# Ledger of designs, part 286: VH-VL binders against q9vpl3

Target 1, 224 residues: q9vpl3
Amino acid sequence: RGKINIQRPKAPHYERARVVAVTQPKYPELPKAKSCFKTRAERTQQQQENPYNEIIAREVRNWLDHSRLVAFFHLSSITADDIFRVRVQLHKQNLHLKSYGSKIIEQAVKNTRYEAIVPLFHSNHCIVFSPDPEKTAALLRIVRRVPQMVLLGGIVEETMLSRNQLVAYAQMPGLHAVQAQLVQTLSQAPGHLIQQLQAHQNSFVQVLDVHAKNQMNEETPKST
Below, E stands for the ipSAE of ESMFold2; O stands for the ipSAE of OpenDDE; V2 stands for 0.75 times the mean of E and O plus 0.25 times the DockQ between their complexes.

## First folded at step 10 (VH-VL)

Design D74 (framework fv_anetumab; at its last look DockQ between E and O 0.46; V2 from the best seeds 0.00; counts 0 for: pae E 3.3 > 2)
Fold by ESMFold2, look of step 10:
Order: C-alpha cells, then sequence, then structure tokens
Structure D74 (fold): chain C 224 residues (1-224), chain A 121 residues (1-121), chain B 111 residues (1-111)
C-alpha cells in the first residue's frame, strides 16, 4: 500500500501519516526570532536551578571517585560527527569521553582536593574517564590523530599530573610502580611542586598549596 | 612476541596494480598505528603514510598522497599498501612498521621484513 | 621534501667511540621535539636504537647513547665493534603533515 516513496497513496490514515513523515524532505531550519529564545541570563539561571544539574554533578563526582585515570583536554572546533567517532573509538578501549558545564564541575568538586580543575572548564573542553590507568598510553595514541583535543593534564590514582607528567607516566614500563613513585614524590615535595607551578594560574597554585598543606599535616604525626 | 610479516616479493610491469600486505601478531593490532616506509635501491628511508587499524583513519606523506592507498582489515590483523597503476620508479623495498609513540612522539619500534617490488618494462 | 642532514659516512676502529650527527631546525630536531635513531644492516629491516632523544629500547646495548644540543641530535657508539657497521638514520617530527622525517642516512665503517 502507501508505505512507498509515492506521496498520498491510498493507505490508512495512520500509515499515510507515517509514510509522509518518513518520505517528507526536511525543510531547512529557519532562523528563529531572538524574542523566541530565552536570554543568556535566563538560560544560565535555568541550568543552575535545573534538578538535572544536581544529578549531573553527582555523576561527575561518581566518575571522579571511581576512575583511576582522568584526562583533561581543551577542545577546539570539531564537528559533532567527528567527536562522536572519537568517543566511539575511545569507548572501545574503556575510555569514556564526557563534557560538562563549569558550574556543574564546580559543584561536583566543591570541598575536594580537585577544586583546582574548575578553571579548565571555562573554555571548550572534554574529559576522558577510565577505571584502567594502564590505558593512558592507548588514550594518548588515539588522540594523536585528533588535533582538536589538546591535552591539559590529568589525574592518575588520585594524583594530579601535569601534561608532561601524564605523558611520562604513560611511557613507563610498569604503570602501578610509576604511580607509587610519583605519589611519594609529590607528597614529599610540596614546596617543589608549588615552585614548578609558580608561573601558572593563581587558583590552581592556591588549591595545590592547600593540598600540600593537608598532606604535610597527614605526614605530621610523630608516628615511627 | 611482536611480529610484522609482509607478503612476498613482487615483479610487475608498469601500469599493473598491486596490493601488498603486512600481518601483525603478538600484540593488540588495533591499539597501534602502522606505517609504511619506502627504500629505493641504494637510497634512504621515506615515510609514505600511517593508518589506525581500528577505524582505518589514514594520513599520507605529501610526497605520496594520491599515489598509493593504505588500508587495513582488523578482522585478520592485516594492513595493506596498494597501487592502482605501478611505475618503474615504484621499484623499491617497502616496509611496514608499528608506531610505538604516544602523544606528540612518532617512532617505529617493530618493522616487517620488507617486500621487494620490482617494476620493469 | 625537508630532510634532516646527516654525514654521508663516518668511520672508526674497534674499541673507539664515534658520533653521528643529525641536524635540522628549531621546528623539528630543535626545541622540544623528539628524535629517534635506526640501525640498518644490508638486506635487513631497520632496527630502533634510540627513541625520544636518549632512551634505549630493551635489548639495545648501552654502548649506544643519544643526545641533543640546539638543532643537532647525536648518536654516540662507544666501544665500536665490527657488527656496528651499518647504515644509521635519524628521524624527527617536523609538522602535522610530516610527522616522520628521516635523515639521509650515515654509513658507518668499522676499520
Amino acid sequence: as target 1 above (224 residues)
Amino acid sequence: QVELVQSGAEVKKPGESLKISCKGSGYSFTDYWIGWVRQAPGKGLEWMGIIWPGDSYTRYSPSFQGQVTISADKSISTAYLQWSSLKASDTAMYYCARDEGIYETYYFDYWGQGTLVTVSS
Amino acid sequence: DIALTQPASVSGSPGQSITISCTGTSSDVGGDNYVSWYQQHPGKAPKLMIYEVSNRPSGVSNRFSGSKSGNTASLTISGLQAEDEADYYCSSYTSSSTPYVFGGGTKLTVL
């Protein structure tokens, strides 16, 4: 009957409506009047008040808590089709590409040692999560072909790493042995870490300084 | 043991087509780039292109763009280098090699044994 | 194409040390760019000897070392042995369109 490309065949009304919808060429998207769109302030406020923001923030916290590898990228202009292809490729390696608004990230990491990551999300970005820190090398091999994804740094086994530190971590023959060595180095040299980041943004240095002070306190009791 | 095994030597005439192969084993084939490198008789090494076997994404050297086709069949862990119309100047040894580099590094850690292609009138 | 400059040949006697140079520009060998080195015996495939300027793969003798200064990378072979006689190629990233650029090759002769 009327389930073919010929419009208005003698088909049941239900089938004709379905066939017309399937075969109807899509009209070009017309420009929408600005008065039909919510203002920037209204859209931003609705995102802040939306109950889904709480759910999404808890999702981000859950990813951070349960991922042994987290990598942060600046995302340059990329088509939706291209980013989808990258996401699929990463997913095959148990690497999960996500993107969140800065306010959601701020809510998710509030009162945690990772509060310093918030400024990374005021520009176009993406995050890759994985339970498998041994997949760091695979991640970096994949993103080599994606110049739109610029590595900013990451978190491995609860330790924040710079871009260069993450690359060095990925190249080591024993990822778990490298993790233990790196954590020990960061815990024993808070002043050195702060000095290395001296030329970077103040908010990032400030959070690292709070983190270093907390670890100094944990390394001070006189337990022998 | 990581191994790249290439197809055997070929003797062809100008204008003929050719497809040579490189089979990887002993590692996760789709987790590494495969490159093709040419070496004309008595000459040095020239990079031709690379492929990511997981989705067949390719990049070609500007010198070889449009002259060859690089492809892969991940189901049999095999990469290919193909000409639609060979020239006498295509006479060379062709190597496949695995790229071990990560983020902004580029180097080949394992190489196939090479495939000699001879194109003579 | 752009190419990295290597001497056509170098020679040395057994037990001596020799150095093979690889000269490029600030956009490839210079700066933060990595260099790799390959050894190729006649009729054989190349073998990776040095990656990321100075790292040796497992199984490569500690007689081989790599370094970089300015726009020049160097491969040094100490305690030269007869089996070191081969062609040596450097390689570097240059640009996104030329991520693998090889030098012209250096024939090492052991006297």
Scores: ipSAE 0.213, ipTM 0.590, lowest interface PAE 3.3, mean pLDDT 78
Fold by OpenDDE, look of step 10:
Parts: C-alpha cells; structure tokens; sequence
Structure D74 (fold): chain C 224 residues (1-224), chain A 121 residues (1-121), chain B 111 residues (1-111)
C-alpha cells in the first residue's frame, strides 16, 4: 500500500477533478475592504457635492458681482499674522480680503463671465474686493507691507486687467482730473496758434521793412 | 496742499540721544508711506527706511538697521527718526518724504525741508 | 545689491539740451524697476522731477523728460536755463532688502 504522499498529493483522475471543480464551495469574494482612505477622486467628488460649498460659491459670486474692484494675489509663505495685519489695514479702506479654496472658486465662476480667473487659483491665493475702483492705489500701497502678496491681476469695472494694467490703472488720474486737464490743454491751443500765426506775420513784416529800408538807402544819391 | 514739516536743526554731542520729527498735512497721513533719507555734507542721498503710519510697520536699510528707529504717531500725523546714541558720523541732513508709489513703484513726491543734525565733541 | 551710477558732473550752455545718465548694475533698472529723478538745489530739499522713468509730476516743466534703454535711464533737460543748475539724483526700486537706491548724483552746471 503506497505511502500517501501528503506533501504532494497526486492529481486526481480527470473525471474526479471535474467533479471536485464543480462541487468546490464558491466562497463569496471577501468584500474588497474599502480602503478607509477615500481616493482623491472620491474626495473631490464629495467636495463638489457639499451643499456648504455651494453656499460659499454663491457668496463668492455675490462679491464678484457687487465689486467694482477685484484684485487677485498669490500668497507665498505668508504667516497668518501678516495676513491679519494687512486685512485690518485693507478693511480700514473698505477693502475686503478674502481667501477661498480653488474648488470653491471654480464652482463659483463656472459658466460665468469670470471663468477666466480660474487658472489664477491653482496655488495659495487671496482676493481683495472693493465697491470703489478708486481704492486701487490705496490697495497697492498697503500690499507693499507684505512682499509675500504677489499681484496677479484684477477686475476693474468688469474689465479683466493684467498685473501691469492694474498698476497702470491705479496711477491714472481720476476721470475728472483728466477732463480738467483736457479742457486746460484745449483752452491753451487757440492761444498758441494765434501766437504762432502772429509770429509768422511779424517776421514777414520785419523782413519787408528791412527790404524797404535797404531800397531807400540805395536810392539816396550820394550827394557829392 | 501736501506739506511735510520737519523739526529744527539739532546740535548734539556724541553719545546723546535724539529724536527728530516730520509732520504731514494736507493729506491722509495713514494712507501713505513715509521715508527717511540721509544726506551727509557734500554727499548723496541715502535711503534709511520707510514706515506705514497706519500701523507703524517699518522697513530699514541694512546700513541703518539697528542704528536708528523710525516711528510714527498717526494721531498727530507725525513721523519720527531717533537715535539712542549719536556718533560724529551721524552728522547730516535728514529728510522725510512721502512715498507716492504703489506696489513696485517707489518714489517720493513730497519732501520735508530737512533737519540738520550736527554731532560734534 | 543694485547700484546706480551717474556721471559726477555735466555741463551745458543756456538753450542747449543735456542728458544725465543713470546706469544700473542689473538689467532691472530698465525692466520692472521704475526710475525716478530728483532735482536738488543747494541747501534745498530734493524735488521729484520724473517718476516711473518718464512721467512728470504736476508743476514740473516739460523741459524735463525721462527715458530708459536697457539698464540705463536718462534724464534730458531741453532748453537749459540757469535755474536748472542743481544736483540731480536718480532712484530705482530694487527687489532686494533695500527697496530704494539712489544714484551718486550729478552736478549740472550751466555755463
């Protein structure tokens, strides 16, 4: 009676193997333990479906719609204390410093005229809102206190401006000042024209006088 | 009209303390940076530092860091430059000036009349 | 650190046009760094003449103009007058620990 090799049992006859294969209890696949860690995709989806995010997004839209000045800043390794200090200074000027998540911003501006700002929010950022576009200069003066706040651009009177354009805008004299300057310039133009016209006439008369004098001197016979 | 009025000339001895003032008028004092500039006799202009009067945030030139203190009292629209211990080398004209610049633009549009500080033994 | 170099002196006759140069050690003087010019008469405070390379403040004569090329800024005074005799300083923003830098100054003499 051949010692049954318990370590390497002989493969059963093919007919027996078939019966064994059919009669093997199908154990339910252990439910793949849902990793306690939600995949990045799941987290992103959950964030998108969060009613709270919708509320915040609506808030952002409201700010955008009611602000005549919006400035976008990148925050580079700024401390909370520095942010607080600048926020206080901005607030004194009726400038409102806000920070929102990129997803919230994306949701807020989706299918709106502001959708173009989404690329600005891939990093740490903040937004300053103001109802008064004349405060642009004040904003940019205050921001000098925080070198970590890097100006990316803004929206003024519903127009998107680059960083340089926003700075240029802030440096422009007020509309009234420009108008006043224009009026002054226009008022001076006729006087200058008259002077130029008169100068040419006077020059011509002088030349004629000199010519006349020279002719008279030639006609005076040298009385020997 | 925007005006910066500085305190009068000072004659001091080495080791003495001094605080000179710059009073701003004709504008919102808290909304503009105030800078201090030194000019030694017969020499050029040297930037010392700048202050935001709204909260007294201050930046110094490395050359003047720890050598002077810039401060401001917004209640009376006055900026200050002070020394704890004067040196003979501190003899110079000192100007305060308003910085009109924004963001990365820096320029002084209004200047005080200057304060002459003479430090002699 | 960025340094601004000016000629020590420039001279011109009345009615002439003169130019004062201001050269930075870096390309930043002609780039994002804005240059300002100040006039200083003897015993007087400096006066802003040009800001942001080419802009004139209110009250400054149109005889003063500013330009830049590369790392060199220039102040041009046209129709030179006796009253223009003064020291002129250029200034620039720097991204360094020292946001302000002044040139060494140029003495303008009107002959």
Amino acid sequence: as target 1 above (224 residues)
Amino acid sequence: QVELVQSGAEVKKPGESLKISCKGSGYSFTDYWIGWVRQAPGKGLEWMGIIWPGDSYTRYSPSFQGQVTISADKSISTAYLQWSSLKASDTAMYYCARDEGIYETYYFDYWGQGTLVTVSS
Amino acid sequence: DIALTQPASVSGSPGQSITISCTGTSSDVGGDNYVSWYQQHPGKAPKLMIYEVSNRPSGVSNRFSGSKSGNTASLTISGLQAEDEADYYCSSYTSSSTPYVFGGGTKLTVL
Scores: ipSAE 0.845, ipTM 0.926, lowest interface PAE 0.5, mean pLDDT 87
ESMFold2 (binder alone), look of step 10: mean pLDDT 90; pTM 0.931

Design D75 (framework fv_anetumab; at its last look DockQ between E and O 0.37; V2 from the best seeds 0.63)
Fold by OpenDDE, look of step 10:
Structure D75 (fold): chain C 224 residues (1-224), chain A 121 residues (1-121), chain B 111 residues (1-111)
Amino acid sequence: as target 1 above (224 residues)
Amino acid sequence: QVELVQSGAEVKKPGESLKISCKGSGYSFTDYWIGWVRQAPGKGLEWMGIIWPGDSYTRYSPSFQGQVTISADKSISTAYLQWSSLKASDTAMYYCARDEGIYEAYYFDYWGQGTLVTVSS
Amino acid sequence: DIALTQPASVSGSPGQSITISCTGTSSDVGGDNYVSWYQQHPGKAPKLMIYEVSNRPSGVSNRFSGSKSGNTASLTISGLQAEDEADYYCSSYTSSSTPYVFGGGTKLTVL
């Protein structure tokens, strides 16, 4: 009794082979599982059509519109833990650290006065928002903790500032201090003006007196 | 007025541990960096390190990394400098100072009075 | 090693102007505007005199001024007074592993 070679079954008779071939369930070719990797084009299209992106874009606009201080940072190889730590420190100062995709930013600022910031967002970036422009110095002190956060620039009181300008702004005495100094300076000005005006008047009177004295001396006839 | 008050002079032997303190007042202690500076007798100033009191993040000079520990207790507005094992070479005046600088600007606007540490056998 | 070089000593007569130089050894020293100057009298803590090359803190005399050219920062003291006799240290931010460095110090003598 020939051992049925289960490893290499004898080819069925040609008639049987035909029947088997015809009766084999044609399983629909499983749609080639679209590679989970959406092409760059598909990703871009999905990002554009995503209602969620519109919501986030509105959020970004809202932050921009209500913030008097906005600072832009590049993130260079920063860990999530480091970001979290600095976020906590910033939050304590009412500084809000946010990160958005470049496309979202572009959508958010399209046809707005902020459109000029789009080129800043070609890489990993974060934005810090604050309602208080006086917190600029505090922001820049805290950012020292994270050397990977590189300041690119910012917006203060609706004015776009370069990195250097923002740093300079942060170094300025507080608006109130400057105002106080200005008021003090202005309060002293009237006194000085009065003194100067009086000085001129006094000088003029002195000149007139001298002139009068000289005239009197000329009119005294030498009594020979 | 901003003031930094340091602990008093210390006389120690080699191998002993030491922790000196710097208490800040007149400002928000958690909003400014505190630095430590060493000055050996008759020598110049040496930057040791800096701490953010808000979360105790610390940076050290390479020369002092592992040699000292900088810490802070924000609840009492106090910064600390400590040694686990003192050496004779640690004999120096130690200053704490507030770092007023922002971003890449590092400068100390207020200084403590200094703590003299003498390590002698 | 990143170092700031200062002259060991400078002297001047009362009423004169003197300048103390601080020179960085590398381009990494003295980021464009991050030089500070400190005055230290014997037995006293250092006092900030100039920050960010040319700025004076409140309470510092206008006789003290700072400037920078290239990799050399300068502290100028005009109208030299006896009380100006002290050690002066420059400091700078560095982009190296040591973010902050002091110069070696300059002893100013008022003659």
Scores: ipSAE 0.847, ipTM 0.927, lowest interface PAE 0.6, mean pLDDT 87
Fold by ESMFold2, look of step 10:
Structure D75 (fold): chain C 224 residues (1-224), chain A 121 residues (1-121), chain B 111 residues (1-111)
Amino acid sequence: as target 1 above (224 residues)
Amino acid sequence: QVELVQSGAEVKKPGESLKISCKGSGYSFTDYWIGWVRQAPGKGLEWMGIIWPGDSYTRYSPSFQGQVTISADKSISTAYLQWSSLKASDTAMYYCARDEGIYEAYYFDYWGQGTLVTVSS
Amino acid sequence: DIALTQPASVSGSPGQSITISCTGTSSDVGGDNYVSWYQQHPGKAPKLMIYEVSNRPSGVSNRFSGSKSGNTASLTISGLQAEDEADYYCSSYTSSSTPYVFGGGTKLTVL
């Protein structure tokens, strides 16, 4: 945790500004346009239009690669003061509240296992990243004060979880370490097997949840 | 183990001020909501408000807005309920309670022993 | 402002099962909101018995179960014991300004 390859994140006001952050990724930079196979005009236009998008997309990739917990929220209109206070409380728990444009998210997750998340970002949104999946309950406890943040789902230990699955995961904090170890073990299996085991039927998280919840199945998420 | 220990019983006269306390131990005090619940003699439970001790964010029941002040001192893991001017109808048992609910769940998992406040002429 | 309705009292003999009801509206108990139940012995603080409609916290006997159907939540106590004699309160979320609405309470007497 000491030094991370990125700059300390800033907390710009959501009411008037997009999140702008300059990070220095630990990984090699994304390939730049090759000079020998593209016209000068094509390279100049493409490079000129996208340089900050690529830097920000690398920031998103870096967060995704180094976060064992990622939670996605729809965000309704909220005062800058209220969201700032929540961001501070989340930060104390090593939970990092961010927002990115949908085009940047598309660029960041292109050709990755996370491409399925792109539709979540067509509406106003925010994302919470953390290296600590055991902080899921803390996240959802803090977010209760912000009805404008509506949970859509998340990623725990590289496994996509639905809204209800993430809430179920959070409700068993004494089992988070066991659940994280199981998710990590399953993520090392072939992708097909991981997808089958993570299907909406009888997942390890659902089995633990049924033990705690008297066989309650996922229902349609609360809306409107 | 989680404990909430409240200050002792109080006997006051109408118009006096009062501040009662609730000290949490055995858990990370700033990571959970603390609520206050009133119970008039022989009556049921009534929620008064909640506080997030990490930054003292508070929310009051409409029935108690402006009538009490809820606060916390996180350096000593203590929440407070305060009146600036007591009235006889404030005679009740007052409980603090921790809420561990996540997302859309709201419930109190641990309760203090209660503080009896008696307001009489 | 919507009061949750509980019977004023219920009674049963040791070993019997009883059910305590908690009736609200489609916007609280009958909606997607969670219900919790508390037990309170005379002179003591309330104790959480059921959360999220049907879940038991650790240390609560499996003789206590919760359910919800329509606008009514139910607490069922099987195998009644003398120690179960207490007041029981339900609670439901209603809105962000009233996240804890309590029922009026039910006095359980074990005969």
Scores: ipSAE 0.595, ipTM 0.821, lowest interface PAE 1.7, mean pLDDT 78
ESMFold2 (binder alone), look of step 10: mean pLDDT 89; pTM 0.926

Design D76 (framework fv_anetumab; at its last look DockQ between E and O 0.34; V2 from the best seeds 0.64)
Fold by ESMFold2, look of step 10:
Structure D76 (fold): chain C 224 residues (1-224), chain A 121 residues (1-121), chain B 111 residues (1-111)
Amino acid sequence: as target 1 above (224 residues)
Amino acid sequence: QVELVQSGAEVKKPGESLKISCKGSGYSFTDYWIGWVRQAPGKGLEWMGIIWPGDSYTRYSPSFQGQVTISADKSISTAYLQWSSLKASDTAMYYCARDEGIYESYYFDYWGQGTLVTVSS
Amino acid sequence: DIALTQPASVSGSPGQSITISCTGTSSDVGGDNYVSWYQQHPGKAPKLMIYQVSNRPSGVSNRFSGSKSGNTASLTISGLQAEDEADYYCSSYTSSSTPYVFGGGTKLTVL
């Protein structure tokens, strides 16, 4: 009858499980969709604790400098799975869904022509960047499945466009350069354009919408 | 030219399964929504559901939720409508259609020729 | 579950103009919601004739026009021709769960 030392059992599976738990950090495994749901307060707090705020601001500058299409959205509450699936479908079209705090955006656009976009980031938001302005229609078809993403407007070929201007651009791709130049000529006060993107349509937006649709029965903002 | 070609007519008995197809060509299949629309004999059009072929995201009309399955195989540009157990009331013409709408606009610009499904007991 | 109201039939003589109505509520046809119209000949698939209330797709005759007033959308066919004899359906957005609701259809007869 052989005596077995039960007082010191081999527990390699307990020890291996314990070691694996310690060596597997839980912090970095968060999904991208979960990080997209962060509130403005959480983003602001993270920025204050982050030693790389200027590096992130340079990332935003780089996106703005290399993107011929930028679209701004207000974002309501949405499940992590839904936003992740939309991000994947957008990415397949070279459309890159991002979110940044307002302080970082302000830092990124200081002393640039894009300073007027800062007020758009005071509420919960998403931004879509792309080097491909011809993908605007694809963007708007994909995000249609997400009513929580509300289009505010965008930038196409370095020209700021209101919501209706961006939608009209998406439907008439053959006039991209002419339409962008027309908007730039008529809308030289970016502050007024941004205010109307957030609250009200302007007369230029209604004129472009009527022109883009080829025929309309609605009254334009240019007349009473 | 954009074209949607559907599978041929089917004659089935109640309780049988069925999968009908809709093959798209002449456009980028994964860049557009595909919907299914039902038309009972002598009746009007009823929307059944839509699919985004890129990831098979589907949305069903409340009237058809749980009664059919919509799917797609993007490698062959084909969408499907499937029943696990047909009923006599499923006798109808079934159309697939492409939706070109963007941002709050919903309409079907191209339609398949239709697949007549007859379920008789 | 929600249907738009269309007349069951309309008729007209060649060369005349006719109008087909599509009546809903402030939640579908009314307000800023878009309406589309489809033509369906016997034994054929529907064809898009009008989208976004009044827009005509490429290849659709300018004899077809669309409009909306209050909760009623209208399809007008001018210069009526024999080949216009078909069923016509309106469709409207209702909600994200039911983005397509169809009218009951209108049989157009060309006398």
Scores: ipSAE 0.633, ipTM 0.829, lowest interface PAE 1.5, mean pLDDT 78
Fold by OpenDDE, look of step 10:
Structure D76 (fold): chain C 224 residues (1-224), chain A 121 residues (1-121), chain B 111 residues (1-111)
Amino acid sequence: as target 1 above (224 residues)
Amino acid sequence: QVELVQSGAEVKKPGESLKISCKGSGYSFTDYWIGWVRQAPGKGLEWMGIIWPGDSYTRYSPSFQGQVTISADKSISTAYLQWSSLKASDTAMYYCARDEGIYESYYFDYWGQGTLVTVSS
Amino acid sequence: DIALTQPASVSGSPGQSITISCTGTSSDVGGDNYVSWYQQHPGKAPKLMIYQVSNRPSGVSNRFSGSKSGNTASLTISGLQAEDEADYYCSSYTSSSTPYVFGGGTKLTVL
């Protein structure tokens, strides 16, 4: 009784081989598992076609349009906890810290007056929005807590400011204080003008008096 | 008017604990940094640290790190400087001051009257 | 160590102009515009005289002015008065672990 060679089974009879070939379950080729790695193109397309991105972009536009103060920050190796803490402090001052992806920002500002800010968003960034430009100083005081937040620039009253300009703006006396000073200065101006006008009149009268006195002295005949 | 009022002079022995206070008034206490500055007798000013009263975030000078504790109670607009164990070398005038600086600027625009701490055996 | 160096003493006569210098030892001392000056009379708390190199707080006399050239900040007091006799300290922001540093102080004597 020949030991069935399990290692090299004899080829089945040709009829059996045909039946086996036809009855072999054709396992559907497992769909080539699309490599979990979406091609850069697919990722880009998915990002562009994501309705959610459009919604977020609209939100960003809304914030930009309704904010009188916008500050841009680079985030360098900051922890989520640190961001949260700063966010809470900012929120207490009606300052709203938001973070958006660069693509979202690009979509949001496309064909708008804010398009110039796009180059600022090549890395990890956050934006602080406020309806009150007078909160700039408060913002910059709070940001001192987080050295990892690097000020890049901002928008104040629809004007784009550099980092230095924004800091300078924050250090200026409040608009009201400046206005008060201006009003005080202007209120003093009329008084000074009146004094100057009076001074000229007085000087003229003095000159006339001197002239009159000199004429009187010339008319006094030397009584020989 | 902005004012910082510090607690009175202290005379202590080495090894004793001490907590001195600085009360701010005339401004929003939680919106400005408060700093502490030491001045040893006949010596210059030394920055010790700074605190954000809004959440008690604190930064220390390396020379004072671990040597003192700066804290604040925003409910009563008061900042504190505390020692767990005083040394004779801690004898100095201590000033609290409001830091008006923003971002990278650090300067004190209003100062407390100072608290003299004398540590003698 | 980041240090600000001041002269130990400066003197002047009434009516004269004097200058106190503050020199940083490293490039890390004082971002370009973050030098402050304080006046301290004997037994009194320091008073802010100049901030951000050249700005005067309200209530500070226009006789006090600040400037900076390179790593040296200067406080100039014009029309020197007897009341100006005090210790003067400069301070600066540093990018190091110590964000705030004081100079050693300068004693101004009015002769």
Scores: ipSAE 0.848, ipTM 0.931, lowest interface PAE 0.5, mean pLDDT 87
ESMFold2 (binder alone), look of step 10: mean pLDDT 90; pTM 0.929

